# Designs tried in a protein design chat: VH-VL binders against Protein DJ-1 homolog C (DJ1C). Part 10

Target 1, 167 residues: Protein DJ-1 homolog C (DJ1C), of Arabidopsis thaliana (Mouse-ear cress) (q8vy09r84to250)
Amino acid sequence: KKVLVPIGYGTEEIEAVVLVDVLRRAGADVTVASVEQKLEVEGSSGTRLLADVLISKCADQVYDLVALPGGMPGAVRLRDCEILEKIMKRQAEDKRLYGAISMAPAITLLPWGLLTRKRTTGHPAFFGKLPTFWAVKTNIQISGELTTSRGPGTSFQFALSLAEQLF

## First folded at step 22 (VH-VL; from v1 with light chain Q27E S32K)

Design x3
Fold by ESMFold2 at other seeds, last read:
Structure x3 (fold): chain C 167 residues (1-167), chain A 119 residues (1-119), chain B 112 residues (1-112)
Amino acid sequence: as target 1 above (167 residues)
Amino acid sequence: EVQLVQSGAEVKKPGASVKVSCKASGYTFTSYYIHWVRQAPGQGLEWIGGINPSSGYTFYRRKFQGRVTMTADTSTSTVYMELSSLRSEDTAVYYCAREPYYDSGWDYWGQGTLVTVSS
Amino acid sequence: DVQVTQSPSSLSASVGDRVTITCRSSESLLRKSGKTYLSWYLHKPGKAPQLLIYEVSNRFSGVPDRFSGSGSGTDFTLTISSLQPEDFATYYCQQYYETPYTFGQGTKVEIK
């Protein structure tokens, strides 16, 4: 099972690291890809994260799951990455799993049009930016191939839910 | 002086494997991807894949997925590319080339290794 | 996959001639950063390929100023302002926007 976890400047470290660690321990082949023009990026709380590869090297790969950490401006850096947007749209079109936690549902997925008719949750501070009819207050929300969650405090639940769906 | 020095020419039979080396010098080996590119007789350049030597992470063109393996030995600053289940169509000159850990042109290339696949 | 296509496939020229080679990409190679991910290489048989131009128009170190690159988005040009004896070679454009990385078919520049 192949998983992509993209990271960028200001990525939430807890959300990213828990995703990677839990999924690798579950047996997934996890790629950490930088959306920046360097492999080492500083997370939202000052932790330096080292990616395996730049996102450009991931463009033609097929992932069983693409999971987006949040963080500010991390979610914005992901949103503005054209290659990641193409990967995610292909993921959704092909009905393969994708996920977003914390700020990523509202900041990253919503502008890409990937929340259309999907019940979603997200970070409490950004919850109001989600479409009112479709926004829900669950810690984990599964809507078809999309899984969303709320923040650092739900990161383990998020990652375990994704692992269960993969295996 | 940046230099990539490849291993010598190989002659192989169909179905065999070949392992080509690319030894780097004159720069920080673990700060650059190594890509592999081949050129079949009378053809253009074809990208095969690459490796991040600092982590061992590999990324292969789909066409070669399952037949190619790339490894890096940081102690000797050497990358290896192994191509298995060889066919006559794999006859080519194989080049290594480096790219920094930002998207860039590939500034230094190896001298090339001729791999001939014939029965 | 992003394809890049060169023209012409070959040309004959004399020393001193101005040579123009074009490269077209099936998709834009421009990112929001403003950078465009197109390079040019020179290749002589039996030798390693040599980077000439990166990012459309930037000359690599040691490349003579008779080589220039231009273009935007999907259409690119390599120009040799006054062809020299050492310039007879095959030239390739390459996109490095995303994998799979792809090269043009090549343009062989021959002595007339």
Scores: ipSAE 0.884, ipTM 0.935, lowest interface PAE 0.5, mean pLDDT 94
Fold by ESMFold2 at other seeds, fold request of step 23:
Structure x3 (fold): chain C 167 residues (1-167), chain A 119 residues (1-119), chain B 112 residues (1-112)
Amino acid sequence: as target 1 above (167 residues)
Amino acid sequence: EVQLVQSGAEVKKPGASVKVSCKASGYTFTSYYIHWVRQAPGQGLEWIGGINPSSGYTFYRRKFQGRVTMTADTSTSTVYMELSSLRSEDTAVYYCAREPYYDSGWDYWGQGTLVTVSS
Amino acid sequence: DVQVTQSPSSLSASVGDRVTITCRSSESLLRKSGKTYLSWYLHKPGKAPQLLIYEVSNRFSGVPDRFSGSGSGTDFTLTISSLQPEDFATYYCQQYYETPYTFGQGTKVEIK
């Protein structure tokens, strides 16, 4: 099982590291990819994260799961990556698993049009940006292939839910 | 000053494996990807895959997934590419090339290693 | 996959001629940063390929001024302003926007 976890400047460290660690412990082949033009990026709280590879090296791979950490400006950095957008749209079109936690649902997925008719949760501060009829306040929300969650405090539940769906 | 020096020519039978080395010098080995590219007789250049020597992370072109393995030895500044289950179509000159950890042109290449697969 | 194609596949020219080789990509190689991810290489048989141009128009260190690159998004050219005897080789464009990395099929330049 192949998993992509993209990171960028201002990525939320708890959300990213918990995703990677839990999924690797579950037996997934997790790629940490930088959307920046360097492998080392500073997270939202000053922690330095080291990616395996740049996102450009991931473009032709098929992932069983693509999971987006949040963070500000991390979610914006992910949103503005054309290669990641292409990967995520293909993930959704092919009905393969994808996930987003915290700010990523509203900031990253919504502009890509990937929340259409999907029950979605997200960070409380950005909840009002989600489509009103479809927005929910659960800690974990699964809607088809999309799993969303609220923030650092739900990171373990988010990662464990994704691991369960993969295996 | 920057050099990538590859191992010598190989002759292999179908079904065998080949392991080509690429030894780096004159730069910080763990600051650059190493890519592998081949050229079959009368053909153009074909990218095979690459490796991040800092972490050992590999990324392979899908058609080679399952037949190619790349490794890095930081103590000798050497990358290896092993191609298994060789067929006559794998006869080619194999090149290594470096790329920094930002998307860039590949500035230095190895001299090439001829691998011939014949019965 | 992003494909790049070159034209012509081969050409013959005299010393001093201006040579133009074109490369077209199946998708734009331009990112929002404004950078475009296209390079050109020179390759002589039995030798390592040599980087000539990166990011469309930037000459690599030590590359003579007679080599220049230009283009936009999907259409690119390599120009040799005054062909020299040492310039006979096969020339390749390469996109490095995303994997799989792809090369043009090559343009063999022969001196008359």
Scores: ipSAE 0.888, ipTM 0.937, lowest interface PAE 0.5, mean pLDDT 94
Fold by ESMFold2 at other seeds, fold request of step 23:
Structure x3 (fold): chain C 167 residues (1-167), chain A 119 residues (1-119), chain B 112 residues (1-112)
Amino acid sequence: as target 1 above (167 residues)
Amino acid sequence: EVQLVQSGAEVKKPGASVKVSCKASGYTFTSYYIHWVRQAPGQGLEWIGGINPSSGYTFYRRKFQGRVTMTADTSTSTVYMELSSLRSEDTAVYYCAREPYYDSGWDYWGQGTLVTVSS
Amino acid sequence: DVQVTQSPSSLSASVGDRVTITCRSSESLLRKSGKTYLSWYLHKPGKAPQLLIYEVSNRFSGVPDRFSGSGSGTDFTLTISSLQPEDFATYYCQQYYETPYTFGQGTKVEIK
């Protein structure tokens, strides 16, 4: 099972590392890809993260899951990555699993149109940006192929939910 | 001086495997991707895939997925490309080339290794 | 997949001539950063390919100034301002925007 976890400058370290660690321990083949022009990126709290590869090397691969950490400006860096946007739109169109935690639902997925008619949760500070009818305050929200969650404090629940869906 | 030195020519039968080496020198081996490219007779250049020697992460063109394996040995600064289930269409000169860990042109290439697949 | 196509497939020219080779990509190679991910290579018989130009217009170290590159997000040009005898070779454009990485079919430059 192949999983993509993209990271960038200002990615939330707890959300990214918990995702990667839990999914790898569950047996997934997890690729950590940088959306920056370097493999080493600084997370939102100053932790240096090392990616396996740049996102450009991931463009032609098919993933069973693509999971987005949040963080600021991390979610913006992901939003502005053209290659990641193409990967995520293809993921959704092919009805393969994708997920986003914390700031990523509102900041990253919403502009890409990937929350349409899907019940969605996210970071409390950005909750008001989610479509009112579809926004939910659960710790984990599964809506078809999309899974969303709220922040660092729900990272383990988010990762375990994705692992359960994947296997 | 940056150099990529490849192993010598190989002659193989259909169905066999070939393993080509690419030994790097003159730079920090774990700071660059190594790509593999081939050129069949009378044809242009075809990208096969690459490897991040720092992590061992590999990325293969889908056409070669399942037939190609790339590995890196950091103790000898050498990358290997193994292509299995050889066909006559795999006859080509195989090149390695390096790319830094940012999207860039590939500045140094190996001298090439001729692999001939014939009955 | 992003495809790049070159024109012409071959040409003959005299020493001193200005030579122009074009490359067109099926998709834009421009990112929001403002950078464009196209390179040019020279390949002589029996030798390794050599990087000439990266990022559309940047000459690689040691490449003579008679080589120049230009272009936009999908249309690119390699120019040799005054062809020299050592310039007979096949020239390739390559996109490195995203995998799979692809090369043009090549342009063989023959010296008359």
Scores: ipSAE 0.882, ipTM 0.935, lowest interface PAE 0.5, mean pLDDT 94
Fold by ESMFold2, last read:
Structure x3 (fold): chain C 167 residues (1-167), chain A 119 residues (1-119), chain B 112 residues (1-112)
Amino acid sequence: as target 1 above (167 residues)
Amino acid sequence: EVQLVQSGAEVKKPGASVKVSCKASGYTFTSYYIHWVRQAPGQGLEWIGGINPSSGYTFYRRKFQGRVTMTADTSTSTVYMELSSLRSEDTAVYYCAREPYYDSGWDYWGQGTLVTVSS
Amino acid sequence: DVQVTQSPSSLSASVGDRVTITCRSSESLLRKSGKTYLSWYLHKPGKAPQLLIYEVSNRFSGVPDRFSGSGSGTDFTLTISSLQPEDFATYYCQQYYETPYTFGQGTKVEIK
């Protein structure tokens, strides 16, 4: 099972590292891809993260799951990555699993149109940006191929839910 | 000073495998991707895939997935590309080339390795 | 996949001639950073390809100033202002925006 976890400047470290660690321990082939023009990026709390590869090298691959960590400005860096947007739209179009935690649902997925008619949760500070009818306040929300979660405190639950769906 | 030196020409039969080496010198081996590109007779350049030597992470063009394997040996600063289940249309000159860990033009290339697939 | 196509596939020219080669990509190669991910290579039979131009218009180290690149978005040109004997070769454009990385089919510049 192939998984993409993109990271950028200001990615939330707990959300990213828990995703990668849990999914690799579950047996997934996890690619950590930088959306920046370097492999080493600083997370939102000052931790340096090292990616396997630049996102440009991931453009033609098919992933069983693409999971987005949050963080500020991390979620904005992901939103503004044209290659990641193409990957995620293809993921959703092909009805393959994708996920987003914390700020990523509202900041990254919403502008891409990937929350349409899907029940969604997210970071409390950004919950009001989600469509009122579809927004829910659960720790984990599964809506078809989309899984969303709230923040660093739900990272473990988020990653385990994705692992269960993959396997 | 920067050099990529490839292994010598190979002659193989259909169905066999070939392993081409690319030895790097004159720079920090683990700071650059190595790409592989081939040129069949009378054809243009075709990208095959690449490897991040620092992590061992590989990224292959989809048409070659399942037939190509790339590995890196940091102790010898050498990348290997193995292509299996060879066909006559795999006859080509195979090149390695380096790219830094930012999206860039590929500034140094190996001299090329002719692989001939024939009965 | 991002495709790049070149025109012409071949041309004949004399030493001293001005030569232009065009390259068109199927998608924009411009990112929000303002950078555009297109390069040009020179290739002679029996030799490794040589980087000439990167990022549309930047000459690689040691490349003579008779080589210039221009273009935007999806349309690019390589110009050789005064062709020299060593310039008879095949020229390739390459997009390096995203995988799979793709080259134009090549433009063979031959002596007239």
Scores: ipSAE 0.886, ipTM 0.937, lowest interface PAE 0.5, mean pLDDT 94

Design x3
Fold by ESMFold2, look of step 22:
Structure x3 (fold): chain C 167 residues (1-167), chain A 119 residues (1-119), chain B 112 residues (1-112)
Amino acid sequence: as target 1 above (167 residues)
Amino acid sequence: EVQLVQSGAEVKKPGASVKVSCKASGYTFTSYYIHWVRQAPGQGLEWIGGINPSSGYTFYRRKFQGRVTMTADTSTSTVYMELSSLRSEDTAVYYCAREPYYDSGWDYWGQGTLVTVSS
Amino acid sequence: DVQVTQSPSSLSASVGDRVTITCRSSESLLRKSGKTYLSWYLHKPGKAPQLLIYEVSNRFSGVPDRFSGSGSGTDFTLTISSLQPEDFATYYCQQYYETPYTFGQGTKVEIK
């Protein structure tokens, strides 16, 4: 099972590292990809994260799961990555699993049009940005191939849910 | 002085495997991707895939996935590309080339390795 | 997949001629950063390809001033202002925006 976890400047470290660690322990082949023009990126709390590869090297791969950490400006950096947008739209079009935690549902997925008629949750501070009648206040929300979650405090639940769906 | 020195020419039968080496010198081996490109007789250049030597992460062109394996040995600053289940269409000159860990032109290339597949 | 297509496939020219080779990409190679991910290589038989131009217009170290690149998101040009005897070769454009990385079919520049 192949998984993509993209990271960028200001990515939330807990959300990213828990995703990677839990999914690798579950047996997934996890790729950490930088959306920046370098492999080392600084997270939202100053932690230096080292990616395996730049996102450009991931464009033609088929992933069983693409999972987005949040963070500010991390979610914005992901939103603004053209290659990641293409990957995620293809993931959704092909009905393969994707996920977003914390700020990523509202900041990253919403502008890409990937929350249309999907029950979603997200970071409490950004809940009001989600589509009014589709937004829910659950720790984990599964809506078809999309899984969303709320923040650092739900990172383990988010990653475990994704692992269960993969295996 | 940056150099990429490849292993010598090989002749193989269909169905066999070939392993080509690319030894790097004159730069920090773990700061650059290594790409592999081939050119069949009378044809243009075709990208095969690449590797991040610092992590071992590989990225292959889809048509080669399942037949190609790239590895890196940081102790010898050498990348290997192994292509299995060889066919006559795999006859080509195989090149390695480096790229920094930002998207850039590929500035230094190996001298090439001729692989001939014939029965 | 992003495809790049060169024209012409071959051309004949004399020393001193101005040579222009075009490359067209099936998708834009421009990112929001303002950078465009196209390069040009020179390839002589029996030798490794040599980087000439990266990021559309940047000459690689040691590349003579007679080589220049220009273009925009999908349409690119390599120009050799005054062809020299050592310039008879095959020229390739390459997109390095995203995998799979792809080269143009090549343009063979021949004497005459």
Scores: ipSAE 0.870, ipTM 0.932, lowest interface PAE 0.6, mean pLDDT 94
Fold by ESMFold2, fold request of step 23:
Structure x3 (fold): chain C 167 residues (1-167), chain A 119 residues (1-119), chain B 112 residues (1-112)
Amino acid sequence: as target 1 above (167 residues)
Amino acid sequence: EVQLVQSGAEVKKPGASVKVSCKASGYTFTSYYIHWVRQAPGQGLEWIGGINPSSGYTFYRRKFQGRVTMTADTSTSTVYMELSSLRSEDTAVYYCAREPYYDSGWDYWGQGTLVTVSS
Amino acid sequence: DVQVTQSPSSLSASVGDRVTITCRSSESLLRKSGKTYLSWYLHKPGKAPQLLIYEVSNRFSGVPDRFSGSGSGTDFTLTISSLQPEDFATYYCQQYYETPYTFGQGTKVEIK
């Protein structure tokens, strides 16, 4: 099973690292890809994260799961990556699994139109940006191929849910 | 002086494998991707794939997935490309080239390795 | 996949001529950063390809100023302002926006 976890400047470290570690322990082939023009990026709390590869090298791959960490400005850096947007839209169109935690549902997925008619949750501070009818206050929300979660405190639950769906 | 020096020409039979080396010198080996590109007789340039020598992460063009394996040996600053199940249409000159860990033009290339596949 | 297509496939020219080669991509190579991910290479038989131009218009170190690149988003041009004897070669454009990385089919510049 192939998994993509993109990271950028200001990515939330707990959300990213827990996601990568849990999925690798479950047996997934996880690619950590930088949306920046360097492999080493600084997370939202100052931790330096080292990606395997730049996102440009991931464009033609097919992933069983693409999972987005949050963080500010991390979620914005992901939102503004044209290649990642293309990957995620293909993921959704092909009915393959994708996920977003914390700020990523509202900041990254919503502008891409990937929350349409999907029950979603997200970071409490950004919950009001989610579509009113579809927004849910659960720790984990699965809506078809999309899984969303709330923040660093739900990172393990998020990663385990994705692992269960993947395997 | 940046150099990429490749192994010598090879003649192989259909169905065999070939392993081409690319030895880097004059720069920090683990700060650059290595790409592989080939040119069949009378044809243009075709990208095969690449490797991040720092992590060992590989990314292959889909048509070569399952037939190509790239590895890096940081102790000798050498990348290897192995192509299996060779066919006559794999006859080509194979080049390695480097790219920094930002999206850039590929500034230094190896001298090329002719691989001939014939009965 | 992003495809790049060159025109012409070949041309004949004399020393001193101005030569233009065009490259068109199937998708925009421009990112929000304002940077555009197209390069040009020169290739002579028996030699490695040589980087001439990156990021549309930036000459690589040591490349003579008679070589220039221009263009936008999807349409690009390599110009050789005054062709020299050493410039007879095959020229390739390449997109490096995203994988799979693709080259144009090549433009062979021959002596008339």
Scores: ipSAE 0.889, ipTM 0.938, lowest interface PAE 0.5, mean pLDDT 94
Fold by ESMFold2, last read:
Formats: sequence, C-alpha cells, structure tokens
Structure x3 (fold): chain C 167 residues (1-167), chain A 119 residues (1-119), chain B 112 residues (1-112)
Amino acid sequence: as target 1 above (167 residues)
Amino acid sequence: EVQLVQSGAEVKKPGASVKVSCKASGYTFTSYYIHWVRQAPGQGLEWIGGINPSSGYTFYRRKFQGRVTMTADTSTSTVYMELSSLRSEDTAVYYCAREPYYDSGWDYWGQGTLVTVSS
Amino acid sequence: DVQVTQSPSSLSASVGDRVTITCRSSESLLRKSGKTYLSWYLHKPGKAPQLLIYEVSNRFSGVPDRFSGSGSGTDFTLTISSLQPEDFATYYCQQYYETPYTFGQGTKVEIK
C-alpha cells in the first residue's frame, strides 16, 4: 500500500509526523514529499522536517492514500502546489482514498473542489469556511473516499482511521 | 571537479540482469539525486528513474517498475542501477546524471555504459 | 504524462546560419513561482549529453552565447545565432516539471 504525505513550509508537525509514523508502523509504504524547492522544511512550530523527495518526483505514481496535514501557512503551501492539486484530483476521480486534517479541508481541498457533496470536518477556527450543509463537528469524518479530522489533538485517531481503511 | 564515472560495457543474454555503477566525485554525493537515462540505437533519450542517495529513496518510471532497482553506497559515493529480465529492446547506452534537491537541469552526466542484450 | 515534441526532426545548415529548433509541451511547464521547467541538451555520438539551457533561457556555465533559449508556457525555441562546425549534434528539449521526465524526440543538426 502506497501513501503520499506532502509537507511544506509551515506544515503542522504533529499532524504530519503522526500520520507518517502510524501508517509506516501499519505496514504502508509512506512517501514524505516536499512541495518546496528543498527537502528540508520548517514546520509551523519551528521543527525542521526532512522529506524523502520533492513532489515533482511523485507526479506519475499511483497512491492508495494521499493524506494532507494542516498548519499555517502549510495548508496554503499545499493548496498552491499545482502538482499536488493534479495528484489529488486524480486520486478523487479514481475513487482512491484521500484525507485532510485541521486546516487542510477548508484551505487546501475546498479550493480544489474536492469537498463537493462530502460530509467534512476540520479545524474549529476554519469550520465556517466549509460548505454549510456538509460541515460536521465530528473528530473523524468519513465521506466516501474522503476522511477529515479536526487538528493536532485528533491526529492519532485520523491516522488510525486511515490505516484501518487501507488494510 | 565534478565527475560521474560509470562501469564498463556489458553483454548479456535475454532473461539475465545487469548492474551498472556510477561513481561520483568532486561534490557532496548526498546533496544530489542521481537519474538514469538510456538511449537505444537510433532512438532518443528515455528517463528510467532516480534515487535520493542520502536516504536511498527511489522513484522509477512506471514502465520499469518491477524490473529496475537502484541503490546508493554513501561510503563509496556510488549509485547502482540493476535492470532484470533483460530483452533485446533493453540494448542501449545507459547514462547517470545528477540533479540537486531542487528542480533543475541535469548539469553533469556519466560517460555512458553500453549494455547489449543478444543471444 | 507531460509530453514534449520537437520540430524539425532533422535539418541541414551551413556554417554561419541562424538555426531554430522548436519544442512544444502537452501541458504548461510554468509554475506559480514564475519559473518554467524546460531545458535543452546537446548530444554527440559517443559522448555524454551536455546541458545547454535551463529554465527556458539560462545558459549553463561555459555555453557559448550563440546559444539562446526563449518561449513561454508550452512553446519553446532554441536558437543558434551563427552555426559553427562543432555544433553538429542532436539537440533535445526536456521537461523537468514532473515525472516521468520526458525528452523531445531530438533534432539532428547536420552541417551542409
């Protein structure tokens, strides 16, 4: 099972590292990809994270799961990555698993049109940006192929839910 | 002086494997991807895949997945590319080339290794 | 996959001629950063490929100024302002926007 976890400047470290660690312990082949023009990125709280590869090297791969951490400006850096947008749209079109936690549902997925008719949760501070009828306040929300979650405090639940869906 | 020096020519039978080396010198080996590219007789250049030598992370062109394995030995600053289940269409000159850890043109290439697959 | 195609596949020219080679990509190679991910290589038989131009128009170190690149988005041109005898080679454009990395089919430049 192949998993992509993209990271960028200002990515939330707890959300990213918990995703990667839990999924690798579950037996997934996890790629950490930088959306920046360097492998080392600084997270939202100053932690330096080292990616395996740049996102450009991931463009032609097929992933069983693509999972987006949040963070500011991390979610914006992911949103503005054209290659990641292409990967995610293909993921959704092919009905393969994808997920987003914290700020990523509202900041990253919404502009890409990937929340259409999907029950979605997200970071409390950004909840009002989600489509009103479809926004929910659960810790974990599964809506078809999309899984969303609220923030750093739900990172383990989020990662475990994704692992269960993968295996 | 940056150099990429490849191993010598190989002659193989169909169904065999070949392992080509690319030894780097004159720069920080773990700061650059190594890509592999081949050129069959009378054909253009074809990208095969690459490796991040610092972590061993590999990324292969889809048509080669399952047949290609790339490894790096940081103690000797050498990358290896192994291609298995060889067939006559794999006859080509194989090149290694470096790319920094940002998307860039590939500035230094190895001299090439001719691999011939014939009965 | 992002494909790049070159034109012409071959050409013959005299020393001193202005030569142009075009490359078209199936998708834009421009990112929001403003950078465009196209390079040009020179390849002579029996030699390693040589980087000529990166990011559309930047000459690599040591490349003579008779070589220039231009273009935008999907359409690119390599120009040799005054062809020299050593410029006999096959020229390749390459997109390095995303994998799989792809080269044009090549343009063989023959000196008349």
Scores: ipSAE 0.882, ipTM 0.933, lowest interface PAE 0.5, mean pLDDT 94
Fold by ESMFold2, fold request of step 23:
Formats: structure tokens, C-alpha cells, sequence
Structure x3 (fold): chain C 167 residues (1-167), chain A 119 residues (1-119), chain B 112 residues (1-112)
């Protein structure tokens, strides 16, 4: 099973690292891709993370799961990556798994139109930006192919839910 | 001076495999991707895939997935590209080229390795 | 996949001529950063390809100023202002926006 976890400047370190570690321990082939023009990125709390590859090298691959960490400005960096947007839209169109935690549902997925008629949760500070009738205050929310979660404190639950769906 | 020096020409029969080497010198080997590109007779340039020598992470063009394997040996600053189940259509000059860890033009290329696949 | 197409496929010219080669991409190569991910290479038989131009218009180190690149989004041009004997070669544009990386089919510049 192939998984893409994109990271950028200001990515939330707990959300990214827990996601990668849990999925790799579950047996997934996880690619950590930088949306920046360098492999080393600084997370939201100053931790330096080293990606495997730039996102441009991932454009033609098919992933069983694409999972987005949050963080600020991390979620904005992901939102503004044109290549990642194409990957995610193709993921959703082909009915393959995708996920977003914390700020990524509201900041990254919503502008891409990927929350339409999907029950969705997210970071408490950004909950009000989610679609009114579809926003839910659960720790984990699965809606079809989309899984969302709330923040660093739910990162293990998020990653384990994705691992369960993947295998 | 930056150099990429490739192994010598190869002649193979259909169904065999070939392993081409690309030895880097004059720069920090683990700071650049290595790409592989081929040119069949009378044809243009075709990208095959590449490798991050720092981590060993590989990314292959989908048409070659399952037939190509790339590896890096940091102790010798050498990348290898192995292509299996060879066909006559794989007859080409194979080049390695480097790219920094930001999206850029590929500034230095190897001299090329002719691989001939014939019955 | 992002495809790039060159025109013409070949041309015949004399030393001193102005040469123009065009490259068209099937999708925009411009990112929100303002950078555009197109390069040009020169390739002579029996030699390695040589980088000429990156990011549409930036000459690689040591490339003579008779080579210039221009364009936007999907339409790009390589111009050689005064063709020299060493410039008879095949020229390729390449998009490096995303994988799979693709080259134009080439433009062979021949001696008249």
C-alpha cells in the first residue's frame, strides 16, 4: 500500500511524524514529500523535518492514501501547492482514501472543494469555517473516502483509523 | 570539476538485464538527485526515473515500473540503473544527469552508455 | 501528463542567421511562486546533452548571450541571435514542473 504524506514550512510536527510512523509500522510504503523547494522543512514548533523527495516527483504516482497534516502556516503551504491540489482532486475523483487533520480540512481541503457533502471535523479554532450542516465535533470522522480529525491530541487515533481502512 | 562518468557499452539479448553505472565526482553526491534518460536511435530524449542518493528513495516513470531498479552507493558516489526483461525497443544511449534538491534544470550529464539489444 | 511540443522539427540555416525555435506545453508550467519550469538543452551526436536555459530565460553558466529564452505559461521560444558553427545541433525543451518529466521531440538545426 502506497501513502503520500506532504509536508511544508510550518507543518505540525506531531501530526506529521505520528502519521508517518504509525503507517510505516503498519506496513505501508510511506512517501514524505516536501511542497517547498528544499527537502528540509521547519515545522510549526521549530523542528527540522527531512522529506524523502519533492512533491514534483510524486505527480504521476497513484497512492492508496494521501494524508495531510495540519499546522500553521503548514496547511496554507499545502493549500497553495498546485501539484498537491491535482493529486488530491484525482484521489477524490478516483474514490481512493484521503485524510486531513487539524487545520488541513478547513484551510487546505475546503478551498479545493473536497468537503462537499462530507461529514467533517477539524481543529477547534477553525471549526466555524467548515460547511455548517456537515461539520461534526468528533475526534475522528469518516465520510466515504475522507477521514478527518482535530489536532495533535488525536494524531494517533487518526493514523490508526487510516491504517485500519488501508489494510 | 563536476563529472558523471558512466560504464561502457553493453550488448544484450532480449530477455536479459543490464546494469549501468554513473560515478559522480567534484560535488557533494548526497545533495543532488540522479536522473536517467535514454535516447533510442532516431528518437528524442525519454526520462526513465531518478533516485535521491541521500535516502535511496526512487521515483520511476510508470511505463518502467517493475522493470527498472535504481540504487546508490554513497561510499563510491555511484548510482546504478538496472533494466530487466530487455526488448529490442530498449536499444538506446542511456544518460545519467543530476538535479539539486529544488526543481531545476539538469546542469551536468554523463557521457552516455550505449545499450544494444539484439537477437 | 504534461506534454511539450516543439516547432519546427528541423530547420536549415547558415552561420550568422537568427534562429527561432518554439515549444508549447499542454498545461501551464507557471507556479504561484511566479517561477516557470521550462528548460532548453543542446545535444550533439556522440556527446552529452548540455543545459542552455532554465526557468524560461536564465542562461546556464558559460552559455553565450546569443542564446536567449522567452515565453509564458504554455508558449516558449529559444532564440539564437547569430548562429555559430558550434550551434548546429538538436535542441530540446523540457518541462520540469512535475513527473513524468518530458522533453519536446527535438529541433534539428542543420547546415545549409
Amino acid sequence: as target 1 above (167 residues)
Amino acid sequence: EVQLVQSGAEVKKPGASVKVSCKASGYTFTSYYIHWVRQAPGQGLEWIGGINPSSGYTFYRRKFQGRVTMTADTSTSTVYMELSSLRSEDTAVYYCAREPYYDSGWDYWGQGTLVTVSS
Amino acid sequence: DVQVTQSPSSLSASVGDRVTITCRSSESLLRKSGKTYLSWYLHKPGKAPQLLIYEVSNRFSGVPDRFSGSGSGTDFTLTISSLQPEDFATYYCQQYYETPYTFGQGTKVEIK
Scores: ipSAE 0.891, ipTM 0.939, lowest interface PAE 0.5, mean pLDDT 94

